# Ledger of designs, part 176: VH-VL binders against q8ixk2r445to577

Target 1, 133 residues: q8ixk2r445to577
Amino acid sequence: FFGMLQNKGLTDYCFDYNPPDENQIVGHQVILYLCHGMGQNQFFEYTSQKEIRYNTHQPEGCIAVEAGMDTLIMHLCEETAPENQKFILQEDGSLFHEQSKKCVQAARKESSDSFVPLLRDCTNSDHQKWFFK
Short names: E, the ipSAE of ESMFold2; O, the ipSAE of OpenDDE; V2, 0.75 times the mean of E and O plus 0.25 times the DockQ between their complexes.

## First folded at step 8 (VH-VL)

Design q42 (framework fv_recaticimab)
Fold by ESMFold2-Fast, scan of step 8:
Structure q42 (fold): chain C 133 residues (1-133), chain A 120 residues (1-120), chain B 112 residues (1-112)
Amino acid sequence: as target 1 above (133 residues)
Amino acid sequence: QVQLVQSGAEVKKPGASVKVSCKASGYTFTGYYMHWVRQAPGQGLEWMGYIYPNSGGTKYHQNFQDRVTMTRDTSISTAYMELSRLRSDDTAVYYCARVRYSGSYPFDYWGQGTTVTVSS
Amino acid sequence: DIVMSQSPSSLSASVGDRVTITCQSSQSVLYNYNNKNYLAWYQQKPGKSPKLLIYWASTRESGVPDRFSGSGSGTDFTLTISSLQPEDFATYYCQQYYSTRTFGQGTKLEIK
């Protein structure tokens, strides 16, 4: 799969990565933003290593969740995907994070009008269902 | 053994386009990125962009975004780099170079290079 | 882009000499999550393509003689040739692959 990674519940929102410094890709949070079908910041790839890859940059960024956290952060992709970068995209559209045993959910960022993907206990909610356009 | 074999030298006029090929052998073509790097006479190395042969996805350096197109043909394990609207300062040796699919690796194998001369 | 600066731009040495080439990056290329420096060294002989010598700052590529070694971390890196051989005449380039890919200007090594 290759394209915009869109939420089934928040139907107009897609994974988006727009770091403050385009040459410093690591360490910033992945957000959700209105799907625009334009711009490289919403273009992701799901790989055979179960990575969600941000291919707009070299070296490629890979979404990760650090131990004890629930936010999705951009890391560098590695030769062998570490466990914190592995997401299983299920047939039902759920995105299961291997290391934490939790699912990615579209959520409103506290004290903000913005949306972000967060790790939550797995449910059958449409806010936990994702697809590539 | 891994080999990247590029097409022969080209001489072009300003405003023309050039298309360089890079044929891979000795490994699974779709398992590795193919990058393009150029070197002007007596100068250093300049990264241009890449293609991932398995998907056809590309990423170009900002300096080349409006003029470069990278494609591939998986049936013959060949990658292509086309540069349009050529200028005299595009005179360089153009290299293809392989990168492991996990995106944090250097260029482990290079093609022999294709000399492109742009002159009026 | 991260700017790579090499020193010296050229040097002359005799067979058997110990040669040192340095490379500085404008930003750290150390990735703290795996403790690796995303820094490579290439050798380029006249009329030929570059050849990978060292990656992750200090790991030798397969088939590269052990007289070649890399060291350093963060922003300051060194390539050392412990006992120079005639076939080592070449231009040497450092390259970062931490954020995009940029190369140093090159160091031309000539026999005295």
Scores: ipSAE 0.316, ipTM 0.788, lowest interface PAE 3.7, mean pLDDT 89

Design q43 (framework fv_recaticimab)
Fold by ESMFold2-Fast, scan of step 8:
Structure q43 (fold): chain C 133 residues (1-133), chain A 120 residues (1-120), chain B 112 residues (1-112)
Amino acid sequence: as target 1 above (133 residues)
Amino acid sequence: QVQLVQSGAEVKKPGASVKVSCKASGYTFTGYYMHWVRQAPGQGLEWMGYIDPNSGGTKYHQNFQDRVTMTRDTSISTAYMELSRLRSDDTAVYYCARVRYSGSYPFDYWGQGTTVTVSS
Amino acid sequence: DIVMSQSPSSLSASVGDRVTITCQSSQSVLYNYNNKNYLAWYQQKPGKSPKLLIYWASTRESGVPDRFSGSGSGTDFTLTISSLQPEDFATYYCQQYYSTRTFGQGTKLEIK
């Protein structure tokens, strides 16, 4: 699967990666933004290795979660996907992060009116359900 | 054996378009990205962009974004690079080169190059 | 874009000499999560496509003679050819693959 990764509950929002410094692509947080349908910063690929790849940039980025954190950040993809880069996209649309045993949820960024994907305890909420568009 | 075989030399007039092909063999075509790099006579190497043969997704360098189109045909393991609205300073050797699918890797295999000459 | 600067632009040396080519990036190409430098060196002979010599700054590509070695980290890199052979006549390019792909301007090596 590849395309825009859209939230079922927050229906106008998609995964988006647009770091403030385009020359330093890694280490910045993945955000949610209004789906624009133009690819670019919203084009992701879900691989058979359970990676969520950002191929808009070279080198290819892979979404990861650092130990003890709940934010999704951009790392470089590796030949063998490390555990912190593995997400199971389940049939119900849940994105399960294997290493943490948590699910990706669309959430409001603290002290802001913007939105981000965060790791949360898994629920049946539509805010934890995602699909490629 | 891995081979990338490119189409033959082209001579074009300013304003025309050119489409260069790169046929891959000896490996799984969809397992590697295909990049395009050009080299003007006596000059260095300039990266133009790449295509993911698996998804069809592309990324172009900003200098070429409004004039380049990269495509592929998985049934014949061939990648294409089309450059439109040619100028005399587009005269160069155009190379395809593969990059391993997972992570960031260098160009480990290159095509032989296609000479494109743009003259009035 | 990350700008790559090579020096010298050209040099001449005799067979058996030790040759050093340097490459500097405008920002670090060291990825701190895996401790790898995303820096490669290529050899290009007249009328031929470039050939990968070194990647990850110091890893020699399979089949490349051990007289070729790479060193450096972060922003400063060196390609060394310990004992020049006649077939080493070529232009050498450094390339970063950390953020997009950019090449140095090249160093033309002329050997006797």
Scores: ipSAE 0.007, ipTM 0.666, lowest interface PAE 8.7, mean pLDDT 87

Design q44 (framework fv_recaticimab; at its last look DockQ between E and O 0.73; V2 from the best seeds 0.00; counts 0 for: pae E 4.2 > 2)
Fold by ESMFold2, look of step 9:
Structure q44 (fold): chain C 133 residues (1-133), chain A 120 residues (1-120), chain B 112 residues (1-112)
Amino acid sequence: as target 1 above (133 residues)
Amino acid sequence: QVQLVQSGAEVKKPGASVKVSCKASGYTFTGYYMHWVRQAPGQGLEWMGYISPNTGGTKYHQNFQDRVTMTRDTSISTAYMELSRLRSDDTAVYYCARVRYSGSYPFDYWGQGTTVTVSS
Amino acid sequence: DIVMSQSPSSLSASVGDRVTITCQSSQSVLYNYNNKNYLAWYQQKPGKSPKLLIYWASTRESGVPDRFSGSGSGTDFTLTISSLQPEDFATYYCQQYYSTRTFGQGTKLEIK
């Protein structure tokens, strides 16, 4: 899949990546922002290696969750996807992180009025349902 | 076996546009990024940007983003770079070069180069 | 952009000499998560496209003679030709590919 990765429950919000320097992408958090499709900040590829790729950079970025954390952080993609970069987009729309056994949920960032994707125990909440548009 | 064959030399006047093609063979075209690099006479190498043949996504270096368009036609395994509003300092050899998908590698194969001359 | 600075800009040498070219990046190109340096070296002869010699700072590309070697980490890198051959007279470029792609200004290696 390729496109904007939208949340079902948090209507009109999409994965968005906007690092301070668009050419140095490692280590910043993925956010949720109103879907707009401008500037390519919201276009991601879901690959056969179960990666969520940010293709606006070379080398490309891949979303990862570091051990013991719940935030989605940009890493560099590698030839063989590391385990912390593997997500399963399931038929019911849940986005399952294999290594942690948790699902990606749209959540409000506590120190601001912004929204972010975070790992949480898997539920049937629409805030854990995602689709490409 | 891998080949990147570019279109022939171009002579253009200032203000015109040029579109350079890069035809790939010997590998799965949509599995590799295509980058463009230019080299003015007697000068070093300057990265211009890339296109993902699989997704069509592009990224241009800021010095070119208002004048360059990169496209591809997957049915004929061909990438294109179009540079508009040409100036005399755009005189250069323009190369296509590929990058292995998911490998985060340097350029392993380069086209032969296309000389673009911008003159009166 | 990460600025790549090569030294020297030109070099005169004789067949059989050992030559060393250095490359310094304005920021580290070592990716801590895989412990690889995203640094490459290319050779370019007049009228020809560049040819990849070294990647990951020290890994030789297939078909590259073992007289070419790369070393260094972080911000400081070296290309060494252990015994210069007639076909080695060319311009050499380093390139980082950690954050987009930028090249050093080149080192022209001339016959003495």
Scores: ipSAE 0.280, ipTM 0.765, lowest interface PAE 4.2, mean pLDDT 89
Fold by OpenDDE, look of step 9:
Structure q44 (fold): chain C 133 residues (1-133), chain A 120 residues (1-120), chain B 112 residues (1-112)
Amino acid sequence: as target 1 above (133 residues)
Amino acid sequence: QVQLVQSGAEVKKPGASVKVSCKASGYTFTGYYMHWVRQAPGQGLEWMGYISPNTGGTKYHQNFQDRVTMTRDTSISTAYMELSRLRSDDTAVYYCARVRYSGSYPFDYWGQGTTVTVSS
Amino acid sequence: DIVMSQSPSSLSASVGDRVTITCQSSQSVLYNYNNKNYLAWYQQKPGKSPKLLIYWASTRESGVPDRFSGSGSGTDFTLTISSLQPEDFATYYCQQYYSTRTFGQGTKLEIK
């Protein structure tokens, strides 16, 4: 699966990543932004290694969750996907993070009008449902 | 065994276009990124861009952004690099190169190179 | 782009000599999360495609003789040939794959 990763509950919002430095694509947070399909900031791929891969830059980035965090951060992809980069996109649309045993939820960023994907306890909320478009 | 076999030498006039092919074998074509690198006579190596054979996604160096087009035909495991509006300084050997595994790795296999000569 | 600078651009040596080539990157190519240096060395002979020798700064590619070794970290790297053999006369390139792909200008190793 590849393309825009769109949230079901938060209508018209997609995964979005735009690093401030082309030579340093890691360490920044993945956000949610209106799905526009312009450029490559919203192009992601779900791989056989259970990675969510960002292919718009070299080297390729993979979404990771750092220890003790609930945010999605861009890391470099590796030969063998590390545990903190493994996600399961379920048939029901839930996006499950294997290591934390939590689900990715579209949420409002504190004290902001912006939105971000966050790890939360798994529920049947449409805000935890995702699909590629 | 992994092999990358490129098309033959090309001679072009300035302003023309050239399309080089790179046929892959010995591995799953869609599983590895394909990059293109060129080398002018007596000069070093210059990265041009890459294509994801699986998704068709591409990324080009800014120096070629508006002149290069990378494509692929998965049915025959072949990558293509087309360079338009050719100039004399585009004279070079053009290589396709596979990235080891998917992701951030060096080029482990190279095509034999395709010589492109641009002259009036 | 990350700029790669090799030294020297050319050198002459004899069979049996110890040869050292250096490569400097304009910014660090060390990835902090896995502690790997995204740096490779290639060998190229006239009329042939480049051949991968070293990756991750110090890991030899399969089939590469033990006399080839890579070292360094961050921004400064070295390729060493402990005892030069006749087949080692070629041009060598360093490459970073930390951000896009960029090569050093090359080092031509000629027979003295």
Scores: ipSAE 0.513, ipTM 0.874, lowest interface PAE 1.3, mean pLDDT 94
Fold by ESMFold2-Fast, scan of step 8:
Structure q44 (fold): chain C 133 residues (1-133), chain A 120 residues (1-120), chain B 112 residues (1-112)
Amino acid sequence: as target 1 above (133 residues)
Amino acid sequence: QVQLVQSGAEVKKPGASVKVSCKASGYTFTGYYMHWVRQAPGQGLEWMGYISPNTGGTKYHQNFQDRVTMTRDTSISTAYMELSRLRSDDTAVYYCARVRYSGSYPFDYWGQGTTVTVSS
Amino acid sequence: DIVMSQSPSSLSASVGDRVTITCQSSQSVLYNYNNKNYLAWYQQKPGKSPKLLIYWASTRESGVPDRFSGSGSGTDFTLTISSLQPEDFATYYCQQYYSTRTFGQGTKLEIK
């Protein structure tokens, strides 16, 4: 599975990674932005190691969640995926982060007018349902 | 046994395009990225970009972004690199090289190289 | 892009000599989450493709003789050949794979 990773509830929004420096992809937060259909910063791949891989810019990035945090940030992909980079994409579209036992939800970023994916308790909300376009 | 076999030498005129092929064997083609690196006569190595054979996704170095196209055909385990609007300073040996998909790794296997000469 | 600088550009040596080649990156290639340096060394003989010798700054590729060793971290790296053999006369390149892929300009190792 690969393409734009779109939210079912926040219908026009896709995973987006737009680091300030194209060649420095580590440590910035993954955001949600209007789906533009052009790939680029919105192109992701779900791998057999349960990674959400960002390979539009080098080096290859993998979405991670640090212990105790609820934000998704970009790390470098590793030979064996560490636990904080593993997400289970379920048949119902939920994206389950194994290490934290939480689900990825489309949410408004506090004190701003932008949207981000955040870890939340798993529910049957369409804001926690994702699909590749 | 891992092999990357490239197409033969090319002689082109300025303004033309060249398309180099790289046929992979001895491993799972979609499990590795394919990168392209060139080397002008007597000079060092210059990275051009890569393609994911699995997704078809590409990333090109900014110096080549406007002139290079990388593609692949998974049915024959072959990657292609096309460089357009050739100039005399594009004369070089062009290499394909693979990179492990399991993380960021160096180039562990290289093709034999394709000599491209651009002359009037 | 990360700029890679190698020194010397060329050196002459005899069989049995110990030689060192250095490589500097314009920014750190050490990834703090796994403590690995994204730095490789290649050997290229005339008319041949480059061959991977060392990766992760100090890990030898399978089949590479133990006289080849790599060291360093962050921005400063060294390739050492402890006892030169006739087949070692070649051009050596360092390469970073932390941010895109860039190579040093090469060091030509010649017979003295």
Scores: ipSAE 0.574, ipTM 0.858, lowest interface PAE 1.9, mean pLDDT 90
ESMFold2 (binder alone), look of step 9: mean pLDDT 92; pTM 0.941

Design q45 (framework fv_recaticimab)
Fold by OpenDDE, second read of step 9:
Structure q45 (fold): chain C 133 residues (1-133), chain A 120 residues (1-120), chain B 112 residues (1-112)
Amino acid sequence: as target 1 above (133 residues)
Amino acid sequence: QVQLVQSGAEVKKPGASVKVSCKASGYTFTGYYMHWVRQAPGQGLEWMGYISPNSGGKKYHQNFQDRVTMTRDTSISTAYMELSRLRSDDTAVYYCARVRYSGSYPFDYWGQGTTVTVSS
Amino acid sequence: DIVMSQSPSSLSASVGDRVTITCQSSQSVLYNYNNQNYLAWYQQKPGKSPKLLIYWASTRESGVPDRFSGSGSGTDFTLTISSLQPEDFATYYCQQYYSTRTFGQGTKLEIK
């Protein structure tokens, strides 16, 4: 699966990553932004290694959750996907992070008008449902 | 045995276009990114860009952004690099080189190279 | 772009010699999360495609003789041939793959 990764509950919002420097794409937080499909910022791929890959740059970035965090941060992909980069995109649309045992949920960023994907306890909320478009 | 077999030498005039092919075998084509690198006579290696065989995502070096087009045909495990508006300084050996799809690695396999000569 | 600078551009040596080639990157190619240096070394002989020798700065590619070794971290790297063999006379390139791909200018190793 590849393309825009859109949230079901937070309609018209997609995974978005816009690093400030194309030569240093890692270490920043993945956000949610209105789905527009323009540029490289909203193109992701779910791989056979259970990675959510930001594959418009080389080397490719893979979304990771760092220890103790609930945010999605861009890391470099590795030959063997590390545990903190493994996600299960389930048939019901839930995006499950294997290591944390939590689900990716569209949420409002604290003290902000913006939205971000955050790890939360898994529920049946549409805000935890995702699909590629 | 992994092999990248490129198309034959090309002779072009300035302003023309050239399309080089790179046929992959011995491995799953869609499992590895394909990069293109060129080398002018007696010069070093210059990265041109890459294409994802899976998604079709691609990135070109800025120096080639407006003139290069990279494509692939997964049905025949072949990558293509087309360079337009050729100039004399485009004379070079052009290489395809693969990189693992998962993770970032150097180029472990290269095509044999395609000599492109641009002359009036 | 990350600029790779090799030194020297060329050198002459004899069989059996210890040879060292250096490569410097304009910015660090060390990935802090896995502590890997995204740095490779290639060997190219006339009329042939480049051949991967070293990656991750110090890991030898399969089939590469033990006399080849890579070292360094961050921005400064070295390729060492402990005892030069006749087949080692070639041009060597360093490459970063931390951000896109860029190569050093190359080092031509010739017979003295």
Scores: ipSAE 0.322, ipTM 0.833, lowest interface PAE 1.7, mean pLDDT 93
Fold by ESMFold2-Fast, scan of step 8:
Structure q45 (fold): chain C 133 residues (1-133), chain A 120 residues (1-120), chain B 112 residues (1-112)
Amino acid sequence: as target 1 above (133 residues)
Amino acid sequence: QVQLVQSGAEVKKPGASVKVSCKASGYTFTGYYMHWVRQAPGQGLEWMGYISPNSGGKKYHQNFQDRVTMTRDTSISTAYMELSRLRSDDTAVYYCARVRYSGSYPFDYWGQGTTVTVSS
Amino acid sequence: DIVMSQSPSSLSASVGDRVTITCQSSQSVLYNYNNQNYLAWYQQKPGKSPKLLIYWASTRESGVPDRFSGSGSGTDFTLTISSLQPEDFATYYCQQYYSTRTFGQGTKLEIK
């Protein structure tokens, strides 16, 4: 699967990566933003190695969650995907982060009306359901 | 085994467009990224951009952003690079080069190059 | 862009010589999460496409003779040819693949 990764509960929002420096994509947080339907900074690929790749930038980025954290950040893709970059996209649309045993949820950023994907305990909430468009 | 075969030499006038093809064989076309690199006569190598044959995802270098278009046709394992509004300083050999799916790899196989001459 | 600078721009040597070519990046190309340097070396002969020699700063590509070796980390890198052979006279390029892809200007290795 590849395309814009959209939330079922927060219906107008998609995964979005817009780093402060376009020539250095590593280490910044993945956000949610209004889906624009044009790909670009909202274009992601789910791979057979359970990665969520950001392929509209070079180098190719892979979404990761560092130990003890709940934010999704951009790392570089590796020959063998490390455990912190593995997400299981389930048939019901849940994105399960194997290493932490938590699910990706659309959530409000603290002290803001902005939205971000965060790891939370898995529920059957539409805010934890994702699909490619 | 692995081969990247590019289209033949082109001679173009300033203002025209050129479309170079790169046909892949000997491997799974959609499993590798395709990059484009050019080299002006007597000069070094200049990266232009890349495309993912699987998804169509692409990134162009800022110097080419407004003039280059990269596409692919998976049914014939061919990648294309089109450069518009040609100038005399676009005279160069244009190469396609493969990058392993990990993305964090160098160019392991290169096409033979396509000479594009822009004059008169 | 990360700017790559090579020295020297040209070098004259004889068969059997040890040859050293250096490359500097304007920013570190060391990825701290896996401790790898995203740096490659290519060889290009006149009228031919470049060929990959070294990647990850020091890993030799399959089929490349062991007289070729790479070293360095962060911003300073070296390509060494331990005993130069006639087929080694070519232009050598370093390339970073940490942030986009940029090449050094090249080092032309000529017969003395």
Scores: ipSAE 0.487, ipTM 0.842, lowest interface PAE 2.7, mean pLDDT 90

Design q46 (framework fv_recaticimab)
Fold by ESMFold2-Fast, scan of step 8:
Structure q46 (fold): chain C 133 residues (1-133), chain A 120 residues (1-120), chain B 112 residues (1-112)
Amino acid sequence: as target 1 above (133 residues)
Amino acid sequence: QVQLVQSGAEVKKPGASVKVSCKASGYTFTGYYMHWVRQAPGQGLEWMGWISPNSGGTKYHQNFQDRVTMTRDTSISTAYMELSRLRSDDTAVYYCARVRYSGSYPFDYWGQGTTVTVSS
Amino acid sequence: DIVMSQSPSSLSASVGDRVTITCQSSQSVLYNYNNKNYLAWYQQKPGKSPKLLIYWASTRESGVPDRFSGSGSGTDFTLTISSLQPEDFATYYCQQYYSTRTFGQGTKLEIK
């Protein structure tokens, strides 16, 4: 799978990566933004190693969650995908982060009108269901 | 067993376009990025861009963005690089080279190169 | 872009010599999360494509003789050939793959 990674519950929103410097892709948070349908900074690839790759940069970026955190940040992809970069896209559309045993949920950023993907306890909420478009 | 075989030498006039092919064999074509790197006579190596054979997604170096198009045909495991509006300083050997999808990696296999000469 | 600078541009050596080529990056290519340097070395013979010798600054590619070694971290790197053989006369390039891909200008190793 590859394309814009869209939320089923927050229907107009897609994974979005917009770092301050597009040549420095590491360490910034992945956000959710209105789906623009143009690929670009909203284009991701789900790999056979269960990575969510950012296909706009080289070397490729891989979404990761650092130990004890709930935010998704951009790391560099590695030869053997580390556990913090592995997400299981399940048949029901949930995106399960195996290392933490949590699911990716579309959530409102505190004190903001912005939305971000965060790790939360897994539920059957549409805000935890994702699909490639 | 991994091989990248490129198309033959080309001689073009200024203003023309050239399309170079790179046929992959001995590995899963959609599992690796394909990059293009050129080398002008007596000069060093210059990265041009890459294509993901799996998604068709591309990234071009800013110096080539307005003139280069990278495509692929997964049915024949072949990547293409087309450079338009050729100038005399585009005379170079053009290489395809693969990069592993499994992580950030250098160019582990290269094509043999395609010589493109731009002359009036 | 990260700028790569190699020194020297060329050097003359004899079979059996120990030769060292240096490479500097305009910013660090060390990734702190995995402690790896995203730096490679290539060998190119006239009329041939480049051949990967070293990656992650110090890891030899399969089939590369152990007389080739890489060292360094962050912004300063070296390629060493411990006992030069006739087949080693070539141009050597360093390359970073931390942010996009850029190459050094090359070091031509010539017969003395």
Scores: ipSAE 0.173, ipTM 0.756, lowest interface PAE 5.0, mean pLDDT 88

Design q47 (framework fv_recaticimab)
Fold by ESMFold2-Fast, scan of step 8:
Structure q47 (fold): chain C 133 residues (1-133), chain A 120 residues (1-120), chain B 112 residues (1-112)
Amino acid sequence: as target 1 above (133 residues)
Amino acid sequence: QVQLVQSGAEVKKPGASVKVSCKASGYTFTGYYMHWVRQAPGQGLEWMGYISPNSGGTRYHQNFQDRVTMTRDTSISTAYMELSRLRSDDTAVYYCARVRYSGSYPFDYWGQGTTVTVSS
Amino acid sequence: DIVMSQSPSSLSASVGDRVTITCQSSQSVLYNYNNKNYLAWYQQKPGKSPKLLIYWASTRESGVPDRFSGSGSGTDFTLTISSLQPEDFATYYCQQYYSTRTFGQGTKLEIK
């Protein structure tokens, strides 16, 4: 799968990565933004190693969740995908982060009008269902 | 043993399109990106774009964005590069080259090249 | 695009010579987070495809003789051949893989 990674519940929003510093593109949080169809920053690849890869800029990034955290951040892709970079895209559209046993949910960022993907307990909520467009 | 074997030389007229193939063997085809690089006679190397054989996702250099299409067929481990609306300055040797799938890496193996000549 | 500039454009040398080729990028190809320089060197012989010699600015590809070495960081890079052999007469290209992929114009190494 390759394309815009769109949320079923938050229907106009897609995974988006727009780091503020071009010399330091890794370590920042993945956000959700209106799907704009021209977004180099909105194109992701789901790999056979269960990675969600950001291929718009170089070096290439892979989405990760640090131990004990609930935010998705950009890490470097590695020769062998570490466990914190593995997401299982399930048949119902849920993105299951195996290391934490949690699902990716579209959520409003604390104290703002911005939206971000966060790890939450798995539910049948449409805010936890994703698809490539 | 890694091999990238490309299709044979092509002679085309201006305005035509050309489709070059690159057959991979000796490794897991879907584990590596496939890039395309060309070289005009007596000139340097020019990157055109790449495809992920795993996802089918592509990225093209702006200079080729409107004329190039990269595809693959995983059942035969073959990547394709089609360049349309050919001009005389498209005369070049076209190479496929693989890139490791993890992070950003250089071209570790190259095909032998396909000579494309565009002339009236 | 990051512009890559090599010098010299051509160089004449004899077997046994120490040869140095330089490469400059229009912006840094050092990724500060992992401290790696996204720079490679290739060798191309007439009628043949390029062959990877060095990546990460200084790491030799498997099977490449140790007379080839790379150095530099950020925007300034060097390829050195410590004792030139007959099979080393070729064109050498530097290449950044930090943002897309761009190549230097090449340095042709000719027999003196």
Scores: ipSAE 0.089, ipTM 0.684, lowest interface PAE 5.1, mean pLDDT 87

